# Designs tried in a protein design chat: miniprotein binders against q8h113. Part 7

Target 1, 357 residues: q8h113
Amino acid sequence: MVIYHRKVVFTYVRAKRFYHFLNIEMVTDFKSLLPVIDISPLLAKCDDFDMAEDAGVVEVVGKLDRACRDVGFFYVIGHGISDDLINKVKEMTHQFFELPYEEKLKIKITPTAGYRGYQRIGVNFTSGKQDMHEAIDCYREFKQGKHGDIGKVLEGPNQWPGNPQEYKDLMEKYIKLCTDLSRNILRGISLALGGSPYEFEGKMLRDPFWVMRIIGYPGVNQENVIGCGAHTDYGLLTLINQDDDKTALQVKNVDGDWIPAIPIPGSFICNIGDMLTILSNGVYQSTLHKVINNSPKYRVCVAFFYETNFEAEVEPLDIFKEKHPRKETSQVAKRVVYGQHLINKVLTTFANLVENS

## First folded at step 2 (miniprotein)

Design e9
Fold by ESMFold2-Fast, scan of step 2:
Structure e9 (fold): chain B 357 residues (1-357), chain A 92 residues (1-92)
Amino acid sequence: as target 1 above (357 residues)
Amino acid sequence: SVKITLKVEEDGRKYEFKFEIDSPELVKEIIEFILEYLEKTGAEEVRVTVETDSPELAKWLAELIALLLEMAGFKNVKVEIKGNEVTVRAEK
């Protein structure tokens, strides 16, 4: 008997071939697993007028369509964001959460700080159970008055840790890259839905909001401790940068089975949110997912949420109502004002932070 | 941790490779090992059995191995499921 552990050296060239190979598992009818999509061909052509006709783009678009229809979750590789940056974000986040509680409270989330900053372990509840995580919440910064009375609740700068010293600059660079990546993935999703590349860059989407949650899950010595209960994301598109130490994220597929999202180093996990479900006229459904902490190791996850315009009245886009008509049309689609929806969720989540004696 | 055992039969010879996934990085290393092994084998017949406490992972790895065998020039690639074991057979 031969025992084989870590005997091979992995190179970028071999990694690229391996990842490209994983992308074709959908051809073999792997409907119960999370697909891996190399978006390099999409990114190479995402600003071209004729991108829809490019063979590489067509392949990626087909994979995006299948992933969004079958699961609503997929791995993204070939995204162009360096492994160094992806790993440094997680490394600095670990350093922050390892600090004494008193240090973390220096950036504590408050109404006066625009609900931006550090939240303590156990303040979130899902389905009546306490979520075992802590987080830093941040939002796109905007000038006073930009989003009227509704946006006033979230006014002010993000609160960044002073330790690690370079955290703010690192995270601001990372956010910019995630914003650009999300916009470009949505160009592919727009094509997948049968539109132009720019359907998600119209009136209600041309000044996109973003939300980021930087989440820490404490180590546990028990199995099946809920790190985050089953939920869907509210936004358009989510990019997840998770630790590679152990599998914790689980995704519910269309058949009702929970699929483990085993981390692939250097990848993002990407999923669709409730706003994309509305805009696509229900073609793509936001998918239930949860986090179970089964490890004695501390785990971090950085979730970037790409959103509509803050004041957007979100309803199905006309092009996608035409391409994908619903059988039952006796009722008009319910409209959601994104900013009001976000504020309602924030105020509900942080009701305990309102000053009451 | 998730344990994975790969049992490989080549032209009548038997080998066993054991992996323990205590981190997701090991999934990459397992796939790299499978790819390297399949690229370098001069065997006319290959049988790979995947044993794990995760049936979904066993199925996924077996289907990946089947595709890798096809890319390596093997023909008559077949996948068999028996309980917690998934077996891939191929001939050149």
Scores: ipSAE 0.000, ipTM 0.192, lowest interface PAE 14.9, mean pLDDT 77

Design s10
Fold by ESMFold2-Fast, scan of step 2:
Structure s10 (fold): chain B 357 residues (1-357), chain A 81 residues (1-81)
Amino acid sequence: as target 1 above (357 residues)
Amino acid sequence: SAEELERIKKKLEEIRKKLEELAKKGGSPEEIKQLEELIEWLEKFLEELAKESGDPEVQELLELVKYLIEILELLEKELKE
């Protein structure tokens, strides 16, 4: 399957060059299809002092640059996380959501639990509209007081299901691998922006935060049911592990067209968040995306969000302002404190939980 | 002939645009099957033409057809529910 998808990417590149040869208009590489990037050459050299000079790294970096400029969404293959683990995560997530409601409520999300745990269908709102999904929300665990008064809202351990019994250990292993993968993809992105591999790590990623949403979308027999309303992600990078059985995720390109994110077995979908838009000086844009429930089958999606240090004051990095100067009429956010931004979003999303506490 | 190659180019561009629309909106199994049959016919036609002609444009059109087949196979897999 991975081999088949690599062939599709290769033949797509050849077809685009062929259309150019024929003088047939093609607007962008990614207008109708999300790019597939094999990052295995990047991973093989990611810790090497001379990785920027490696031909395989240079090729992957070029693909990352184009994907982030054109759409802000791409598939990742060659990531080194086993298909067995990727599938087991989805399998056990299905098992949890299939449990009786009373069992799922044992880990119910509350303010007292640090906004960690199970949320039933209709608790989550996006841009003022109710989303047709249920989920388990998780955050990086931290010791009491580590992130001051701002972080107090999210203090406490993640709530994990007791059934399946192995779920907690599986998910903790998965999170560690997603964290490492996200860090390594960002080294490629740093190179793509014209910096060293480590531009983000010196200032923004000494102690990176993460958020994870484990999402269940109920089957529907009607059209246009919104599973998750149109939004951008807040952080740096998102890794999406979705069921392979039907397309639900849609991505808005720069031309305003919605592109379906057709599942590729064994891949992650990766997209950039708002903090990366700021740090890149607006070179890479966080892209609007939505989920439409359009299948009678129950669908799961595990979204891992890789974030800055909690206390990071996020503003354009000097090196990327120098490499990619903007017109003064084109503005990026002056400065955002990531942790405060996250807390504001959590409190807005779960405002109804405060009333019931 | 140059006229035949021009007609083939236009037909392949129509097929590409239709596949892009189906990728965005979804498509019926019948629409996918019709495109599959058309693409298969064009592949066989261009393979036969390539045996007679050393024109590099024929080879490029054949490579494009093979690319469209791979995209079609991906869409057909997506239709399995």
Scores: ipSAE 0.000, ipTM 0.292, lowest interface PAE 12.9, mean pLDDT 80

Design s11
Fold by ESMFold2-Fast, scan of step 2:
Structure s11 (fold): chain B 357 residues (1-357), chain A 81 residues (1-81)
Amino acid sequence: as target 1 above (357 residues)
Amino acid sequence: SAEELERIKKKLEEIRKKLEELAKKGGSPEEIKYLEELIEFLEKLLEMLAKESGDPEVQELLEWVKLLIEFLEKLEKELKE
């Protein structure tokens, strides 16, 4: 299954060859597949002053623009993060979730721990339905008082398990690399929107917050068990590191069809969030997606969320209002204070912990 | 069913490879007849599945079967003197 996505693409190419051989026009396209983008030309030039004029960068930027307009989800390869690291993150995460429940509860999520730590199966709800997953929730650490009263709710260090022993150091290294990768992909997205490479590194964006959810989905013997209900992500950009041998993530396309995000080994799945929809003046839309547990095997997914500055008052960037003006009657994104939005989501998700703590 | 469609896809890919091989080096009448019968069987099976479900994948596979039939007919003509 790990090569099924490539197999499907190859099958369509071969069918097109038969159409040419038979002098028949082929009308089908790749709308049902998530695009695969090799970003290595972008990364090679992302720190160059003249990157916008580089032919390789221009090609990657065109692919990013198409993917963000049509689907809002794509695979990233050529990202420079080693297969060993990507796989060790998943392996160590499997080891943690295999531990006895009492060991996992040593880092349990609580209000006093800043809503950081282990979340047991069935605590999370999406649209009134229970999600069948467990998770470790992590946030960028910050000094007490840095984000005022609004940030007080999330103050404190992330809780990392002591077993496996190497997990904390591994995850901290991984987070740094995901942060840098996300920033560099956003330079390409900035160019795709018609700006400079640095539009997402301005005043509201140059000290980015991040959120990470490390998620375990229990094996099931029945179809259509909801692992995570349909939602959009809150931030700018999400990087998903999922198990290679299970297909569970589904993405809703513009036609309303659910497309499976079949794993490609060594890749990240990348998708845009609500804040990028606002900042782009609605040019790129965050896309509904869900997780269905449909395998007897335990599935791990590590989702890294790259965000605005915590205190950012998020509204469309002036450059993108100029490049992509909207009609006055169009429903425009209202101004959002990112940190307040995040806190409201956290408190809503964990309301029962406040009452029972 | 998803499992049945996956089995059909695998068989269609095997047929495609065999047709490409025959186009390059020729083939026996028995081999050509076997592929013809197999393609006809898969066409009937997919037509039955199309009546039972509105799965767009079934329609795409039916179109692929039609292309394989046309390719086989063209190949048969080219192999005859």
Scores: ipSAE 0.000, ipTM 0.171, lowest interface PAE 16.8, mean pLDDT 80

Design s12
Fold by ESMFold2-Fast, scan of step 2:
Formats: C-alpha cells, structure tokens, sequence
Structure s12 (fold): chain B 357 residues (1-357), chain A 81 residues (1-81)
C-alpha cells in the first residue's frame, strides 16, 4: 500500500464518476427530468376495438403508467398536430399581447361576459398571492340553460381578439385538435389503470367540458418573480404549449424537488389534474407546479384543460376501486361536483371583478 | 502536481454543482454561460497537467476530459441557437 498511488487512483475514479454524472444527469436536467412519450402508436390504434392487445399500444401505456405514477407530468411527441399550427398559436398570441392596453381591453373579462376574456396583470391570485401574468380565459361554449343553475354564471360566447384577424379561427381549430388528443391520451390512461380504453367515456365524459388559458408572462430583471404560484390543475388532463426559448415552468416531484420543464420544440407538456386523481382512486396524483419569471424575455404559454361533464359528480370509478383498493379505511375519497367546483374557483379568483349592483 | 490536479477537480465539482442547481431553478442563460466559461478554463488546465504526466492513470483521465470538452461544445452551440 502506497499513499500517493491511492491518491492518483482516487483522483481518476472521481473524474470518471464526474463524467458519468455530467453525461446522464446534466443532459437530463437541461432537457428536463420529465419523461418524453411518443404516443403515435397509441393514436394509430386508439379507435380500434382491440387496441389493448397491440404491442405498440402496450408499450405506450406502460410509459404513461410510469409517468403518471412517478411525476404526473410528461412530454408528448408523435401527437400529429403540426409544428406550424403549434407555433402559429404562440406567434399570434405574442402579437395580441404586444398590442396597446386599450386594444386588449376590448375583450376585457367581466361577470357579464361569463368570466371569459382578457385579464390584466394582477387580477389572478394563487393561494392569496398575486400572479405576474396577463391572460385570455375561455371555456367550452354552451346553450343558455344547458348546465342549469350551476352553469349560469359561465354562459355566453368566448371573447376572441379581432387583431390578429385570423386568431378566432386558428384557436377554434387548435381547441378541436387538443380536445381529440386529450380524449385519446385518456384512452391510454384508462388502459394504464387496468380498465378498458373507454372507462371514462361512459360515465364521466359523455359531454366533456374544457377550459383554456392563454397566458403572457412579462419579462423581469429580478430573480424569483412569481408568474404563477404553486398549484395543481382541477381537471383531468392539461396540454401545455409553451415558448421554446425560455425555461419557467417547474414541477414538484415525489421527492419534493422542483424539476424544470425545459421546452422541447413541437411537443406538448401533459399533466394530470385533481379529477383524474379522484377517478383513479388515488393511483395517479395531480402534481404541484409553478411558473417563475426569471428572464427579461416575454413568455407565452397556452394551457388547454380537458375536463369531465360539467355536472359530473366525481368519485372513484368502481373498476379502479376494485383493481387498486385503498388499504386505510379512514381515508375516504371526497366527492366533487365538477361544475360547482369550477364556479367556486372562478368566483374566488375573480372576486375583485364583482361590481356593486 | 498531484496536489494541483486534486484542487482543480474540487473546483470543477463545485462549479458543476452550481450549474445543476441553476439549471433546476431555470436560471439565466447569462449566469449559465459564465459558469461554463469557468469550467472550460479549469478543463484546459487539467489537460495541460495530464499531458505533462507519464502516469497511465493520468493519461486515462485525459481521455475522460476530452469527452467532457465535447459535451461542453454541444451545450455552447445549443445556447447560441
């Protein structure tokens, strides 16, 4: 045994571990620790009666199961929505937010407009803290009286920007494609939970609701400016179309670490919401996430939220209670009426918009 | 010297830890670039020390350092795009 020989060997071993750590963890950290799932095999077979037996579907379902158990956030590629459409949505959104404030106010969010339209910086609050963003809020349109008294406050058409002129038609096309994509991803998730592809479509999704937030985050020269405070999403699935040149979205993993969701061009980020946590009997957890404004660049993010039927009374599905029983009797799953929950959140978020009668 | 080699490796570990933490927080491209420049300087010095050595273990370390340089060149290219 010679001490100097041990020092040289120790130095080499450290350098080798350092390279290994750099190559695996740093490349992953810069690209995100979130899984990337190519769903194209699922989409190719999602309408087939026997899709569950397809080898490609089985592989995608396994990846979805792992992603939903481990983090509840993942990138989706192979989704079939063109890069041109994904980018044009962001480009036109940038154009709208660059307009003078007076132009944006033409579609100002109000109670009379069904809480649909433009909200300026400082209107949105998360956990009592003001969020540093502006947005356009929109919801699935429906006929007067369709959702009874609980839906009355959200009645009316979405307010779309007239400039750019193509914006409404572009966004309506985009929403249709996001709706179809969300339904198909949920078929894979149903299989991942051990059900048929259609477990959600029978009871909870006969007439699915959707919410979309088109969000602009102003550039800052300070550290740790909160663009959106830590929260979970309310619904089933969220599809996020974010700018490619700035990292701002952060996801909390099961170990309590915040993971950056570094943009992958042409991808969607997909995450699960609170309603899916309930329906799955707690197998999949909705994950805390936040947005930090930490760059002088303006950032756009378009978030599409796929939801249950408006009046759905959300409780664990019997098939998933049977396949994934909870062991602790004291932990009774709460029932939630989705539409009432949504209205309560909207009224709380926009309490400052209520005018004296 | 072996002492200088060990000191350089310690500095590299410290700066890379800062780089990882900054990346996790979504830190500024400016700060990331500055940390990468410091890493490049230390790697160049490490290569000089390795070339001066006739030790086979130090020569093997030089090969690992070359791989690190290739990864940093890729990252620098990505930051410029």
Amino acid sequence: as target 1 above (357 residues)
Amino acid sequence: SAEELERILKKLFEILKKLYELAKKGGSPEEIKQLLEKIWKLLKRLMELAKESGDPEVQELLEEVKKLIEELEKLEKELKE
Scores: ipSAE 0.011, ipTM 0.308, lowest interface PAE 9.4, mean pLDDT 79

Design s13
Fold by ESMFold2-Fast, scan of step 2:
Structure s13 (fold): chain B 357 residues (1-357), chain A 81 residues (1-81)
Amino acid sequence: as target 1 above (357 residues)
Amino acid sequence: SAEELERIAKKLWEIIKKLLELAKKGGSPEEIEQLAEKIFKLLKRLYELAKESGDPEVQELLEEVKKLIEELEKLEKELKE
């Protein structure tokens, strides 16, 4: 199946280039496919003071701008994270979810554990519908009292499985690399919005929070089982490391159609979140997406969420208000406190744990 | 002809869309392979038509089409092994 998926993606990318080369007017539904962006020119220059003037960076920035404006979802290749690490993360995650429930429940999610740990299949709800997945929820660890009363809800260390034994060290290494990659992609997005590379590294953004959901979707013998209901992500950027051998993630396009995010081996899927929509002054919209369990195979997806500072009062950045003024009828007069928004979502999702404790 | 080249390009896009839909729905390996084979045949026909033009810009296009054909043949060989 992986070979067929690779063949499909290869054919799409090349056909798109071929139509463009022939200068043929493409059908409107061509927007039904997700863009693929090689960010290696951006990464090669992301720490250079003159990165904005580099021809390779300018080309990547143009692709990021179009992807974020048109879809809010794209594949990232050329990201520098080894295929070995990407695959080992998924392999270790499969091993954990294959364990008996009694082993997985050793790290069970509870209010006392700061809503960190294992949630069994069917605990999560999206828009009133049960999600058919299990997960390990992780958050950036922080010192007691760092984020006041609101942050108290998430205080404490992440709970990591003892089996596989190397899982904690592997995931911590992976998180560090995903954090760095997300920061560097945001430098490109900052340029795409017409700012400096560092607009997302200002006072309320340079100590970024992160969330990671390590998700297992059970195999099903029936079609259209909801693995995760339609939602937008809360933060700035999400990096998705999904199994290569099954298509389950679907993205809603501007026309209201659901577009399959067919796996590209070695790639990340990247999407923008609600905080980036606000910070960009509405230039980039967070996109509804869902997961449908449609295969008898067990599917793993590791989703890394790069966020603002926990206490950030998120409002449009002045530079982007100036470069991208809204229509007179478009009012966004409210700030969002990121940490409060996150806590509200956590408490809503796990309301049953509070009521039964 | 230019009309024939445009017709083939449009047909290629239609088949690619169908292949993507079948992959999404978990279509049979046989159906997916049949569509991939049809794409391959259209790419070969497109190459034949383009090479007759003699235009330097078209010759650059032919190298890209040739690379697409070679990559598809490589993937087909991997499937058989």
Scores: ipSAE 0.012, ipTM 0.520, lowest interface PAE 7.9, mean pLDDT 80

Design s14
Fold by ESMFold2-Fast, scan of step 2:
Structure s14 (fold): chain B 357 residues (1-357), chain A 81 residues (1-81)
Amino acid sequence: as target 1 above (357 residues)
Amino acid sequence: SAEELERIKKLLEWIRKFLEELAKKGGSPEEIKQLEELIEYLEKILELLAKESGDPEVQELLEEVKKLIEELEKLEKELKE
């Protein structure tokens, strides 16, 4: 009876999260659902030698494979990061962006600060169009000289605001958990591609880089305000922690339709980046996505980008070329040096930084 | 609770509308599978509520869910052929 009641309660709680998702969904134009994947069986076995043969892992791996082959976007639940932490990150981010402009400029992004810090609304451009957002840009910290001449422009510590007071410690804890979660999801993706759990860890992820953008989108009273223009992410995996009460993220499906990525409380949205497209030999495609400001309410979104080693020379992995021979009609980039690519993107994005006003 | 029952009714109406759209536009196997998983969850919840309360409204919703399962299975067979 007790076991029966516990199972009943657990099933009901899972259904309640799904009901909340669909209740939000009913107020938007939507053509297809993004998959929801409970990765808890994968996490339970992620350090076990026999994880590939575990029935629960096999099921999760099958779901990851289908999601990554299709739209390349999915919701992750069962990730083990507390709802309290996920929500507090967003709450403290709202508090920071509510501060007077002068306070936010205390951590202003500059070349001297290693392109780390606060960027004001309208400074960023995507494909020649102005993005209506403000952000704090962060990168994995590293010792001076570690990444040679290429890495020099990103040297220095991340800039964290003193208000809210506990923000730095909260975000550093959050980053560590997102890093671990991303590594473990990639073990599942490695299995999904037909490799061992560790194909990426051998050469690409011995010392993984990460990028994080903490983004604020101002409320609007007009249609089609571009919060972030259409783009693909260039890394391995992105984890998105977005506000629960606002739908703004749109994903382009295989048919060319834009579909909303409606928030599910306590979940991450996860998507595939360009480096994973290359490493998988084009099996998994990075997907165009955009943010449309469509609400009078202020929206925050914390995007964590899990990346290769800084010096990684990214090309299709031999095992995945063998298991997934390439079709002529699909295009995959030649060889990419990740660190050089990142620096080129940063310098292009911030070529015309505006001084304090 | 009344709030939970109201949420279930809204979910049921949304499922019906989505099924109608898939029938018109020709849905993907993945979209059909997602609907199938959702309907299975709803069926299980209503069966549990029916055992706990005996509310006739719960029985009516459970019968409606069973009809949607039949409609989805029919559509799935049509799209596999």
Scores: ipSAE 0.000, ipTM 0.184, lowest interface PAE 13.7, mean pLDDT 79

Design s15
Fold by ESMFold2-Fast, scan of step 2:
Structure s15 (fold): chain B 357 residues (1-357), chain A 81 residues (1-81)
Amino acid sequence: as target 1 above (357 residues)
Amino acid sequence: SAEELEYIKKLLEFIRKMLELLAKKGGSPEEIKQLEEFIELLEKWLEELAKESGDPEVQELLEEVKKLIEELEKLEKELKE
């Protein structure tokens, strides 16, 4: 367990050493490194009534606070999800995307399928431009009528491929683990903001929604091909499980520099979404990030998005307005209804889908 | 293992070069903290290797890592002045 966490961190150092060894004069300063946070002390105590007083929890909370204020992106190790599961998810995803298009189109994304399923290259748009990727889009399943008229757009089951055979069961297991991990990280974030562990639990997280995008980026023979345009995530937390063998994700730091998110095997990258920025009264950053296809090799990335209750009315929480008041500003943050925001994003992203396709 | 010790020696060379760069160019508190965290993790790895092996080279590398921590703490203090 402890050996696992050390291997992950030293693999990151190995990757950085390789770049620095090749050209010492081109060494980027440590502002180009994303924070690495071992959350195992937090997880050990996340259900204890005294977790806020635990020395290990306090240390992790301090690291989370700095990462969320300064960058909005960090690596998570010590998360308890096995290397085997993390790697098998990526391997089976590679197997699916290697299939002929005719096989992948059996689960084609359509409006009538609730915008769930396979999207081919050129279907996804970010800021009006086509992204060079294919994907499977999934959402938390719910019964018809549960989320009223707003949720009707996303009604229906997720579409899972029959090949690889075990993919559905693997992904459902993975989603449950990511959901639990996200909830526990958010307890640490609540403490970091100066609240109890449970400030988000209740109206915001009584019945949390989730979104998952399983993304394949085809190999390219030219530089700077946009795999996914610059954007922020709109939810609470994102967990990214990316291929280990190349760097494509770039994060914009507070100085305005794009820094590469070099893969750490067995880790998640975690980043802050727009809803958490609002709930924290602007204390934490939802950070611009992008994906550049820069390798002839195919790349997989599985992104799990932990979200509020579908019907949540998102505005700054009173406790965080009190703890972190805006200095002599009467700035009013417009209230956001999460479900409506999600539907607007889905309809905008897939505007090129025709009703009869 | 011999391969593992060779890797550790290369990490130490990398850390020294980063310390030289920070001393020459200047560094933010955040850059210094990140380097400190990596050096501390390397120290923990070497402490565990020392427990499972009586190899005196492991102890020499551990002593070198502790000196690098002291050098980084000194640099952090100097940059705050």
Scores: ipSAE 0.000, ipTM 0.171, lowest interface PAE 14.1, mean pLDDT 79

Design s16
Fold by ESMFold2-Fast, scan of step 2:
Structure s16 (fold): chain B 357 residues (1-357), chain A 81 residues (1-81)
Amino acid sequence: as target 1 above (357 residues)
Amino acid sequence: SAEELERIKKKLEEIRKKLEELAKKGGSPEEIKQLLEKIYKLLKRLFELAKESGDPEVQELLEEVWKLIEELLKLEKELKE
């Protein structure tokens, strides 16, 4: 199965290279296939003062612009995070979810734990439907009182499994690398929008919050079991590290069709969130996506969400309002206080945890 | 479905015969590109079928499609000089 999936993915990547050879416009390909972007030229120059003029950077920026305009989802390769680390994260996550529930409940998500920790299968609901997954929810740790009354709900350390013993150290290393990767991809997206490399590193963005969901989807033998209902992500950018041997993630294209996100070994799937839609003045739209459990095998997905500063009052950036003006009456998102929005979502999602305690 | 896989096999056979004809008689770059675009449409459909099932026949057809693409790319390079 793993070998079968790898062959399908390899053929898909080869087809993408062949499109370029035929001089077929890649933008039309995003309607039926998710784009693959090698960001290594961007990463090589992302700290250079004149990175915007580098030919390799310009090419990557063009690909990011097309991907974000057309579908809002793409594969990232050339990201510099080792295959060993990417795979070890998934392997240790499988080991944790294979444990008996009584072991997993030792890090049970509660209000007193700052809504951090293990949530059981069926606790999460999307659009009124029960999601068939379990998860570990994590947030950036911060000192008591740092984010005032708004942040009080999420105060406290993340709860990490004691088994596997190495899990906490592995995940903390992984989070730091995902944070840096997300910041660097956003430098390319900033250029794609016509700004400087640093428009997403302004006062309200340069101390980014992050959210991480470590998700396990149980194996099923019936069709169309909802692993996670259709939704958009709330932040700036999401990095998805998914199992290589199962196809479950589906992305809604501009024509309303669901496109499968067939795993590419060693890649991240990257998508934009609602805050980036606001900041870009609606140029880049967050895209509906869902997870359907269609495999008898257990599936792991680790989703890292790069966010604004917690206290940020999120509104369109002036530079992008100037470069990408919209009609006065268009559906531009109203100003959002990121931290309050996140807390409202957390309290709504986990209201029943208080009642079931 | 089994009927759909049989239709795909027949289309691949037709494409293979046309490729052999172009290799023997000499084809234009435009004819080769048209044939590649037809093969690509079958590739897209096979990816959709692979998503719906782990049928090993779908994988075998994907490998055949890719071999034909490689043969057409080789032919295109040869015709350029």
Scores: ipSAE 0.000, ipTM 0.416, lowest interface PAE 12.1, mean pLDDT 81

